# VH-VL binders against Cytochrome c oxidase assembly factor 8 (COA8): the designs that were tried, part 12

Target 1, 167 residues: Cytochrome c oxidase assembly factor 8 (COA8), of Homo sapiens (Human) (q96il0)
Amino acid sequence: APERGAERRDTAPSGVSRFCPPRKSCHDWIGPPDKYSNLRPVHFYIPENESPLEQKLRKLRQETQEWNQQFWANQNLTFSKEKEEFIHSRLKTKGLGLRTESGQKATLNAEEMADFYKEFLSKNFQKHMYYNRDWYKRNFAITFFMGKVALERIWNKLKQKQKKRSN

## First folded at step 5 (VH-VL; framework fv_pabinafusp)

Design R18
Fold by ESMFold2-Fast, scan of step 5:
Structure R18 (fold): chain C 167 residues (1-167), chain A 121 residues (1-121), chain B 112 residues (1-112)
Amino acid sequence: as target 1 above (167 residues)
Amino acid sequence: EVQLVQSGAEVKKPGESLKISCKGSGYSFTSYWLGWVRQMPGKGLEWMGDIYPGDSDTTYSEKFKVQVTISADKSISTAYLQWSSLKASDTAMYYCAREGDLWESFYFDYWGQGTLVTVSS
Amino acid sequence: DIVMTQTPLSLSVTPGQPASISCRSSQSLLYSDGDTYLHWYLQKPGQSPQLLIYEVSNRFSGVPDRFSGSGSGTDFTLKISRVEAEDVGVYYCMQSTQLPWTFGQGTKVEIK
């Protein structure tokens, strides 16, 4: 595996805030759930002697995390927006206000909301199909590189044993 | 499916600046390293450097580190190779190439058509 | 830097006859992950290079089975079992075990 340059830049997706890891982290750190995607981001610890192959694996995992975060943030925002629009539209059709007399948001019953869920899933079928395809592709790549990193570590251990024996 | 399309031929004078481009399509542009390879007239291939467009991390061959700048704009899936001041010795065909697939990388699987740069005084 | 040396630099082959190209590296191309990063490319006249063989012996998609790669460590060979007219061009070996990536000088294959 080739070694890459030392200069690295963080490129978090627009609209997704990065979490702040604890000072002097010495391992991977899991952050709080993102406001929009509700997924917990992982901050990858970069060891001082990271191999080029380990760097490639880390970049693949980081890029996959960013892709996943962006997808779910967008889906959750779209879902919330369309749900609210659906509820408001149905309440307006019934001649009801947006708030109950107790000040709570007026809601639809489960049968009426079932219409929204069916429509949302149907409308997003192709989008979810492409997401699943890419998700499997990315996980296959990550698993493959994890295997390569494991072999590299075994190879390095064998080299260390050989050096110790020669002393 | 995968395509790399490079900008057209350039004819320049020594001392002029130049920026040539390579646009990727048919794959996840931000997930692959993109390399630049020089071929001087009648000569072999020389690797210049590469870029990972997802974070703009670059690697340069020592011979080219001072001579050129590699950059990318991921919003338009385009990588760039730039000279601040061209020399006659920069006359060459310049290729961009993708470094393998996501699983293997480390080899150039798809190549652009090349950009011929001619620098004459 | 790892130096890649190809032999011969030029060869003329009668159509249907075999051809063999050697590539030697100044250092072992076996990487610590157990893989060997030696690849072969063909550049046809007036065209971009194209990948033929990656990681010593793996044929790239669409590459005819008359092309085969072999070798280990520092010594590698590309063989064409039956050379055809469309195989004319310059063949390059490349290593990507160690930065910077380096290519051999190229071997020009012509038809007699």
Scores: ipSAE 0.000, ipTM 0.517, lowest interface PAE 14.2, mean pLDDT 82

Design R23 (from R00 with heavy chain W103F E104D)
Fold by ESMFold2-Fast, scan of step 5:
Structure R23 (fold): chain C 167 residues (1-167), chain A 122 residues (1-122), chain B 112 residues (1-112)
Amino acid sequence: as target 1 above (167 residues)
Amino acid sequence: EVQLVQSGAEVKKPGESLKISCKGSGYSFTSYWLGWVRQMPGKGLEWMGDIYPGDSDTTYSEKFKVQVTISADKSISTAYLQWSSLKASDTAMYYCAREGDLFDSFYYMDVWGQGTLVTVSS
Amino acid sequence: DIVMTQTPLSLSVTPGQPASISCRSSQSLLYSDGDTYLHWYLQKPGQSPQLLIYEVSNRFSGVPDRFSGSGSGTDFTLKISRVEAEDVGVYYCMQSTQLPWTFGQGTKVEIK
C-alpha cells in the first residue's frame, strides 16, 4: 500500500532504542537534541510527514546498509582467519615456529603474502561476483524509488498550485 | 517454491485467547510485508493489517486495531495473529498473504496461505 | 476509507460466453506516483483467493489471456472473453492506493 508507511509510524513501538546510545552510554544520555542522531547502529533521520514511498526508500537504504556492513564484516573476518592459517601452514612447512625467539608473531616475506592475496581473491571470486550483482540490484532499486519519490514531490507541488488558483 | 503455510483449525469458547501462525518458505521472509485477511462465513474479504518482519513494523485497519495483535518471529519465518479474548463474532476464515517487497513497487497480495478456520462458540 | 462497490453481485454465464464485472471506488485510485493500485482476485470454491490482475490491466503469471482488466480513476472493469468451467468462483476487486486496503463485496460467477 503506498500509504502504509505513514499509518505504521502511528502504531510503531516508541523508539527508545533509536534515541538511546549503546548500553555503556545509555544512562549518560539525556536524549538527543533531535532525530538526527547518528549513533551505532546508524539510524536515518525520519521526517515528520514522511510519505509511504519515502518510508519504503528509507527502509530499503537501511536494509542495504545492514546487508553491506554484514558482508564486509564477514569478509574481513574470513580474510583475517585464512591469512593466519596460511601463515601458520607455510611456517610449519618450513619447519618454523609460530613465534620468533623474541616472542613476536612470525611473518612471511612480501612475495609469499602476495601469493596469499592472489589465492584468496581467486578462491572468493564467485562470492565477490554475487556480491557485486546484488549490490547493483540494490542500487537500481534505490534509484528507482528515488525517481518515484521525485515524481510524488512534483505531483504534490502541482496539487498545491491548483489549490492556490481555486482560492 | 514460495509458500505460506498456516496453522490448523481452532474451536474456542468466548473469552479464550488464541494465537494462529503463518510460516513463509521459499523466499526472503524479511524482504516482504505479510498481511492478514478475514472472511466471515458466507461473506467477503476484509483486510485486517500487515507486518514488515524485518523490523516488526505493523499497520492495522482501525476496525481491527483493538481486536487483534499482529507479530512475527523472523528467526523461524513465522507471522502471528492473536486475540486476548475471543468473541463469537470472530468466527471466520483467516488468511495470511504476502504483500509488497522492499525491492519492487508492487502493493498487492501474490501468495496466499491456505487459511485457518476459527470457530468461536459456547 | 475507500469504499469499493462491485456490480453485479452474482452472474450466471453460459460456457463460452463473455462476462463483465464492474468495480467502482469512492475516490480516485490514481496515486501521486502516477500508478493506479487496483487489483482483481478470484476465490474458487473451497480455495484461497488468487491474484488475477494487478495495477488495473496487468495479468499475473499463469493467468490466461481471456482475462483482461481496464479502467481509470474510479471506474474499473474485469472481462472474461470466454467463460470456462474452471472460472467459477467469487471475484474481488481491491485497492491498495490508500490505507486501509479495501475489497469490493465480491461477484459470484456461476455456470448456467
Scores: ipSAE 0.092, ipTM 0.628, lowest interface PAE 5.0, mean pLDDT 82

Design R24 (from R00 with heavy chain E99H)
Fold by ESMFold2-Fast, scan of step 5:
Structure R24 (fold): chain C 167 residues (1-167), chain A 122 residues (1-122), chain B 112 residues (1-112)
Amino acid sequence: as target 1 above (167 residues)
Amino acid sequence: EVQLVQSGAEVKKPGESLKISCKGSGYSFTSYWLGWVRQMPGKGLEWMGDIYPGDSDTTYSEKFKVQVTISADKSISTAYLQWSSLKASDTAMYYCARHGDLWESFYYMDVWGQGTLVTVSS
Amino acid sequence: DIVMTQTPLSLSVTPGQPASISCRSSQSLLYSDGDTYLHWYLQKPGQSPQLLIYEVSNRFSGVPDRFSGSGSGTDFTLKISRVEAEDVGVYYCMQSTQLPWTFGQGTKVEIK
């Protein structure tokens, strides 16, 4: 099932933190959490003899990682912004400053914050449902191609065994 | 609807540069490979190369590696085929075609552009 | 490169009669994942190619059931059970088992 031919490029998906795996690594490497998404990026190992099918699986996994990275970076940014605005608005309504007498950030009690969380979840319900749907689609596709790659590897091992047993 | 729209016909002289385009619409542009296919007048189809727009990785037929450059701009869902110096032998119809998506196991070209006729004459 | 050879090069058919086109590859198109990547395209006069059959025997969306594909290994056949006027054009087989992708030289189908 060829895709592109023998590629020689290391590609890092946009939105993924840059990091360097240990030298001589023959496996995928996990980096530190991304500044915005809080997700750990995976640097995918590219074997010297990567098949077109293996390349397709890797691109699918890299694209899914980038999609997931961007979703959570945007979600975390939106959450932080709206939380700050909510806290500021409520403190203003109470006639309180943004900082305490000791210079620490003023905060709301758990009961008041529950209002924010409820509103945020309700507002973003549809967005999260679409995320879950797409997440399942992506994982089904990845599982399917993992199966195809496994079948290819079994086939190649059988061919290698035949070559070793014959001239 | 899923559609590939190519730029209009071109008439050029040998030695001139040219860049033709293929714009995708109605689908996720970065989820499919895009290929370029040449058809010389009265001849059959020849695959030139593919691009994956998500990261601009290209694969060329050996015959076309030094003749053309394939590129894409995912922000406007457009792929390009470019010549630095045209030859009379480049006179042909050029098609772009979508294939090899990330979400389904297929390696066929299911959607084709209308073609761009390139005529190179002195 | 895998060479794709089509026979016949041209075919003249009376409307309503069947037509058969053969495609032979220089090596097996069975890929290591167990699938065979042989596809058929039709190019009608003055039009872009269009997909008819993918992966040997699967009809593409909107393709009439009078078109069928079969074969394995190196020998493949496209059959049209009852040729109609709109079926006129050049038929191409294509392999995507091994890079570079290659097409057959084409079979021209015309009406008597």
Scores: ipSAE 0.031, ipTM 0.633, lowest interface PAE 5.8, mean pLDDT 85

Design R32 (from R00 with heavy chain S31R)
Fold by ESMFold2-Fast, scan of step 5:
Structure R32 (fold): chain C 167 residues (1-167), chain A 122 residues (1-122), chain B 112 residues (1-112)
Amino acid sequence: as target 1 above (167 residues)
Amino acid sequence: EVQLVQSGAEVKKPGESLKISCKGSGYSFTRYWLGWVRQMPGKGLEWMGDIYPGDSDTTYSEKFKVQVTISADKSISTAYLQWSSLKASDTAMYYCAREGDLWESFYYMDVWGQGTLVTVSS
Amino acid sequence: DIVMTQTPLSLSVTPGQPASISCRSSQSLLYSDGDTYLHWYLQKPGQSPQLLIYEVSNRFSGVPDRFSGSGSGTDFTLKISRVEAEDVGVYYCMQSTQLPWTFGQGTKVEIK
């Protein structure tokens, strides 16, 4: 395993909008919801003497966040686009305009939209199942490494306590 | 099939620049670290450094820190090893290898490229 | 840096006979998580290295059971119970306990 590093990171690998924690932060920072995914990004605090195990856990959590952000940004965009296309197609078939007299967007009733929702869910069923499987695998891995980091910290504290008592 | 495919052999003169490539396929490129290993003619293996393609974070062996630059383009699953000015002492076979797993406790090289032979002579 | 030393540097073996390669590290390879990151690779003539054994004693997928690894701390051994013609090549130990990762000098195994 690599020795503890002292690396700092300023940008998200996935291209997610960046944000900065408060100056002199000693813990993780949670930002505002992303415009596209509607998920709140976490900016991870990097300690000066981060252990290799702590670094791996942080990278795993960062990569998981990016994966999650990308999935939901794409899913929300796809849903929005296909919903709009469905509404426009149905309104055209009925001979109706895209907006009401008051300038509001014309819409379909709940019965008409039910067909779209059922088709969208059916079409994306396998994709969502794979997402859920990956999500559980990722969270299992994160939990596993969190446990290893906790054990490492306990071991280091016990060693430090013994050292202080001998001095 | 998981594989790493490297660029072809190069013959260069001292002072020239060079960039060689290593393309991953059959796996999630951003899940694993990718390392570079040098083997001088008739000699053993030397670890040069690695990169995590997900955030382009690099680690170098001190011996190679100022000699080469490691980079990656995750959109095309390709990592690179680059020299700004080649020396005769850079003559060697260069291997890329998959060496770490973000999801598991994995710190060994399980998949290796076929190697790129670099010859630097006048 | 951790220095890895292999003995012997070369070995000539009659087919079907056993072979043993030793690897010694300048520092303990036991990491703070309780695991020992010592691995063995084989480079056949004209080919890329291939993983044989990882974390001291674990056989990599597809590696025949005639290969076994053992050891702890600073002293490690790779054993081949019955050497076959396909086993000729250079064997390397490697540590990944501490950066930079380092290899032994290699042990050339050939058939008599």
Scores: ipSAE 0.200, ipTM 0.681, lowest interface PAE 5.0, mean pLDDT 85

Design R41 (from R00 with heavy chain T59R)
Fold by ESMFold2-Fast, scan of step 5:
Structure R41 (fold): chain C 167 residues (1-167), chain A 122 residues (1-122), chain B 112 residues (1-112)
Amino acid sequence: as target 1 above (167 residues)
Amino acid sequence: EVQLVQSGAEVKKPGESLKISCKGSGYSFTSYWLGWVRQMPGKGLEWMGDIYPGDSDTRYSEKFKVQVTISADKSISTAYLQWSSLKASDTAMYYCAREGDLWESFYYMDVWGQGTLVTVSS
Amino acid sequence: DIVMTQTPLSLSVTPGQPASISCRSSQSLLYSDGDTYLHWYLQKPGQSPQLLIYEVSNRFSGVPDRFSGSGSGTDFTLKISRVEAEDVGVYYCMQSTQLPWTFGQGTKVEIK
């Protein structure tokens, strides 16, 4: 694909293009799940004739994706850390070592871990409730602007038809 | 309180470089477009361009595209307007203004900085 | 670029009397999404501009009811039902339907 321009924000000063999206993609590209959030990132295609409304929708979707990725990466990290601290604390209380004879991390049985899961869910209930509220609010806004973009595309096609008839 | 605070007045000679700033506070800086508006002495308002600080994407009026560079540092909620080589015709008041957000508004300027007076004379 | 033309360019008003400012665009400001992006600003002497009306007829937060906007297509009007001393300044219309955003020349409102 030809170089789009050195002045563009998505091109490094050295002229290096973005690494992740396919070079010739003419549509949005979905990547593999992120290691930390376990969510698939979307790499957005930027049309040459992107309208201000289309740009706004794309930025809204990008910002929402970044917010969502950040939330789940942090949540998963917090879960993992607190899980290890819980296991460590319980094993220490029982006088057991942190590693088994095979060098693997020592674990608790399902009954003991159920206490951790209940505590974690209870502790994070309000946080997840606020996340769900914001997630639905964001998706409502995205759907609304998708509707506006659809109207814009219909309008532009109608204008194009009128222009062809007047010629 | 939502506000934009601009850097102080500048007095420069033709050919000198200059970078002025606009610091946002009291809102999500990365969720709004921030525009720059020029007002020459005794004249009206001219939109120069804007930036979306979340990803530093810029848009320019064709007239200003080669004259100035707009940038932002989202870590300190500050946008910049810069000239590589000033001319006497750059003498003006420069305003920054918050334009629109991703959620509700569509590019109307609801919050304005106090302005930075730039005087270029020999 | 869309050219915005204001009339009159200057207006002297007796306190308590109404004032009307017209703004005409060189092209329709009806955007492809069905909305019209025409806004009005006031710049008081020595101050930054401030938003009065957005999207033709919506008063911005804190703007008194004496200000009203109307219009469609290429013809827009800002009305002040009863001009007060604090309303002195230069009024600008602006369009954000098409890049670049453009302003009218400004209408100076003075008290007689």
Scores: ipSAE 0.232, ipTM 0.691, lowest interface PAE 3.9, mean pLDDT 85

Design R50 (from R00 with light chain D35E)
Fold by ESMFold2-Fast, scan of step 5:
Structure R50 (fold): chain C 167 residues (1-167), chain A 122 residues (1-122), chain B 112 residues (1-112)
Amino acid sequence: as target 1 above (167 residues)
Amino acid sequence: EVQLVQSGAEVKKPGESLKISCKGSGYSFTSYWLGWVRQMPGKGLEWMGDIYPGDSDTTYSEKFKVQVTISADKSISTAYLQWSSLKASDTAMYYCAREGDLWESFYYMDVWGQGTLVTVSS
Amino acid sequence: DIVMTQTPLSLSVTPGQPASISCRSSQSLLYSDGETYLHWYLQKPGQSPQLLIYEVSNRFSGVPDRFSGSGSGTDFTLKISRVEAEDVGVYYCMQSTQLPWTFGQGTKVEIK
């Protein structure tokens, strides 16, 4: 892996919620849940002497976070829209309005909602299967690179010990 | 099919600005570094720098740091190489190439663009 | 910067004969993760460079088995067991162990 000795641009990843850490962070910081995905974003700390392997691992984790955020934001939006449409359709079939006498949104009972959940899961089975496949592939890759970074750190420590023994 | 398609040949005068492009297709554009390589007429290859399109993080060879700017627009899977003021010594073929993949643990150029010939003369 | 030096600068080969190109680096290409990031590219006349060998000895997809790479540390070799007409062009070694990435000056291979 090449050493990244050049200056870096400070830009936020696409599709990730923007947030500010309490202060300049010396470690990774976890933010509030994203409005759309309902996932907590991680703001990764960048060390002064980040190695190329450490940079690659960090970018891999950031890209995985962005992928995950985009998937769930889209899925949650789709779920919400289809749920509202289902409720609307069933209330129309019953001859009921969209609002109760108190102005609250009219709701369906658990038995009726079970029909929606079963249909939604069946309809999205293929999509969720591919998501899970990619999720495991991504976590395997992250674990692999974590191992590479660990080996790099062991190698560097061994080099330091050899220098100390020369005294 | 994974490919990189570069913009067409340019003929410019010294002092003019120029921005050339490299469009990626058939792969996850934001998951790979994209590098730029210069080849002066009849000479060898020189690595200029690279960009990671996912966050626009750039690396430059010291020789090229003040000469060019590398950028990318991930919404259209396109990277750019630009000069604010061209010199006759910038006359060369410029290649873009796909470099490292976050997932495959490698640092080599496996896919190359067709090249953009830039001619700078008065 | 790591300096890459290729020998010979040009080579004229009779078809079917072997060819050997050497690449020497100014410092070791062994990276801290145990890998050696030395790669070979071929640029055929009028074409873009193409990857032949990556990380010393691994043939890239679609590269004929007559091409082989070897070496360690600072000395590397690309061998073509039986040169064919389609193998003409300029061969470059490249290191990606340390930024900036650097290429050798190139070896021109021609057929008589």
Scores: ipSAE 0.044, ipTM 0.634, lowest interface PAE 6.3, mean pLDDT 85

Design R55 (from R00 with light chain L99W W101Y)
Fold by ESMFold2-Fast, scan of step 5:
Structure R55 (fold): chain C 167 residues (1-167), chain A 122 residues (1-122), chain B 112 residues (1-112)
Amino acid sequence: as target 1 above (167 residues)
Amino acid sequence: EVQLVQSGAEVKKPGESLKISCKGSGYSFTSYWLGWVRQMPGKGLEWMGDIYPGDSDTTYSEKFKVQVTISADKSISTAYLQWSSLKASDTAMYYCAREGDLWESFYYMDVWGQGTLVTVSS
Amino acid sequence: DIVMTQTPLSLSVTPGQPASISCRSSQSLLYSDGDTYLHWYLQKPGQSPQLLIYEVSNRFSGVPDRFSGSGSGTDFTLKISRVEAEDVGVYYCMQSTQWPYTFGQGTKVEIK
């Protein structure tokens, strides 16, 4: 709904879950949603014999998480401030007070809020475009390194099997 | 211009502590690993270890693991190499060098500091 | 640890003549991801090392085309097609396939 920011890029949490899957849940865990970004942090398990590739993958996932959380915390703060300013401005223009007869905060109808959303999206188009570009770049890099780690594990397994047969 | 600037030459006695620095500029300091390399007088290069400044995670060569501590302060884009107790055998030129970054599959040293000469003598 | 062995340890070259440096590793430098992490550095007298070639055969930015790298597995070669005065220094190969990263002992190149 327009009166609540619930429609803000709801795909971000789904994207994080899909593109950055944690390892076994007993080693990686997901925390509660951050107050500002509304994203759940992932705490990564560090294996005892972590390889250079595994370390790089973990660093990529951690850095991407920090970047994503910072972006959405900032975006949500900006949206909330501008939304409140817009509502106050429109209520003032109508000659209405900030509170209803019952003492509740005065709100605008869906048609009026649509103007705010259009303006907000238009103003933030470049920022959102850069976010999406970076998001795809990051997910591509993570997927690429996940593939390299998978190849490393297959290679090590094959080497162990060959060694066992030669003994 | 991407650059690594190291602290000046040091002359110390055995048993003294020392901390030398390497300051990065012209790039995102927290996006690259930074390594330390030792060159003893008239000898070749030896990799000591590296650090990822974004979270201060370190990797050491076993030979240097108990001899030195590598650290970084990302607020001033500076990495450090530290000894608690110097030995005459620590006399060498010490280089810092930028290694791979988070976004590319490379593990080579593309930018090097000018070096810090450390002389330890009684 | 992977041991890197360079040969020759020293060579004197007439200006304009070719030079070749060999680097052998005690283990294959082919990483599990299919890439080979063998790099070449030059240290000119009184200067810091500088990157010449990365991942066997890729010339680093600004490096003249007279420098070339080749090899696979455990055998690698750096070639200079026409040695110039500014090429004087010590050349090092380095592997970053396995921790700890290791360097060859160096090859000193001098002009006759």
Scores: ipSAE 0.120, ipTM 0.651, lowest interface PAE 5.5, mean pLDDT 84

Design R60 (from R00 with light chain S96G T97I L99Y)
Fold by ESMFold2-Fast, scan of step 5:
Structure R60 (fold): chain C 167 residues (1-167), chain A 122 residues (1-122), chain B 112 residues (1-112)
Amino acid sequence: as target 1 above (167 residues)
Amino acid sequence: EVQLVQSGAEVKKPGESLKISCKGSGYSFTSYWLGWVRQMPGKGLEWMGDIYPGDSDTTYSEKFKVQVTISADKSISTAYLQWSSLKASDTAMYYCAREGDLWESFYYMDVWGQGTLVTVSS
Amino acid sequence: DIVMTQTPLSLSVTPGQPASISCRSSQSLLYSDGDTYLHWYLQKPGQSPQLLIYEVSNRFSGVPDRFSGSGSGTDFTLKISRVEAEDVGVYYCMQGIQYPWTFGQGTKVEIK
């Protein structure tokens, strides 16, 4: 059988970075920071005899990672775009070009940029509030399932011990 | 509000290929497992397999591993059950059902499609 | 695979009288998290199956209180306190503790 013992491919369905873990690992693998979200992706180890509960925990962690990656990739992109638009608008108002005489990006001073940061944070307050709400909900669920999986492993060890003693 | 709508009845000959569909609506399609259940004429329910649409990861009952392929297209909230070569023994009603979500530990089928009747005869 | 066995396979009930269906699993359905993943479904004639009871004793949304589930370990019972005409159909138990999910062979309930 060409596929016997092959480790499952677990690939993010979105356009975020994809990576492969080194060889067959008994532990999760952590990759380099994603170009867009600046978050380090985690590639999860899949046991050959994964239980339904273990599968659900892994899917929840994978889905939460994907959700988190997309949120921050989009947030960083939005921030960069709006920052550039703000700088462009303020330079135009001052009658200045977008580039210096050396060809470099023209920049606003710190006091002017403070106005942008305040506007961006206040404008995105509700978006960040919904993110935090979902983040807590997801982490609560993950912690809950981690507890259940830990209990399942203890239960299985006890059942193995009893079965050995049944002779 | 939550619904699974399946494709219409099929009449096929042995050796033909077939792909039937199950479209979810009113819920987060990628947050729930979706299973396929076979019911042969006058018989009980047999679980064939399921899929997690978020990453298209599938689990099959050993009996059905080589008989069918389960897939999903999350962009249109649709899951599929496919045969490369039908047999008369594939004549049955096929149901799709929503099995469980990421937030609860339950694995039960709370929403069912209306069923797709597949008849395979020469 | 976990084998689910239902008794009886068919049951004829006088309207308004109680009915009981038994389900036995080949191994315990008590999971490590303390929950028991035994569920009951009803398939009315010409219709899709519908969830009646989940995790032994919890009635699904819209299910009348005349339906009750009980049991533990490997032995489970579905009771209908007073059978009505709309309760006719085939009842299935199912285990959701390990892949593959498995159903009992079904119990057909008819009115006399």
Scores: ipSAE 0.216, ipTM 0.680, lowest interface PAE 3.9, mean pLDDT 85

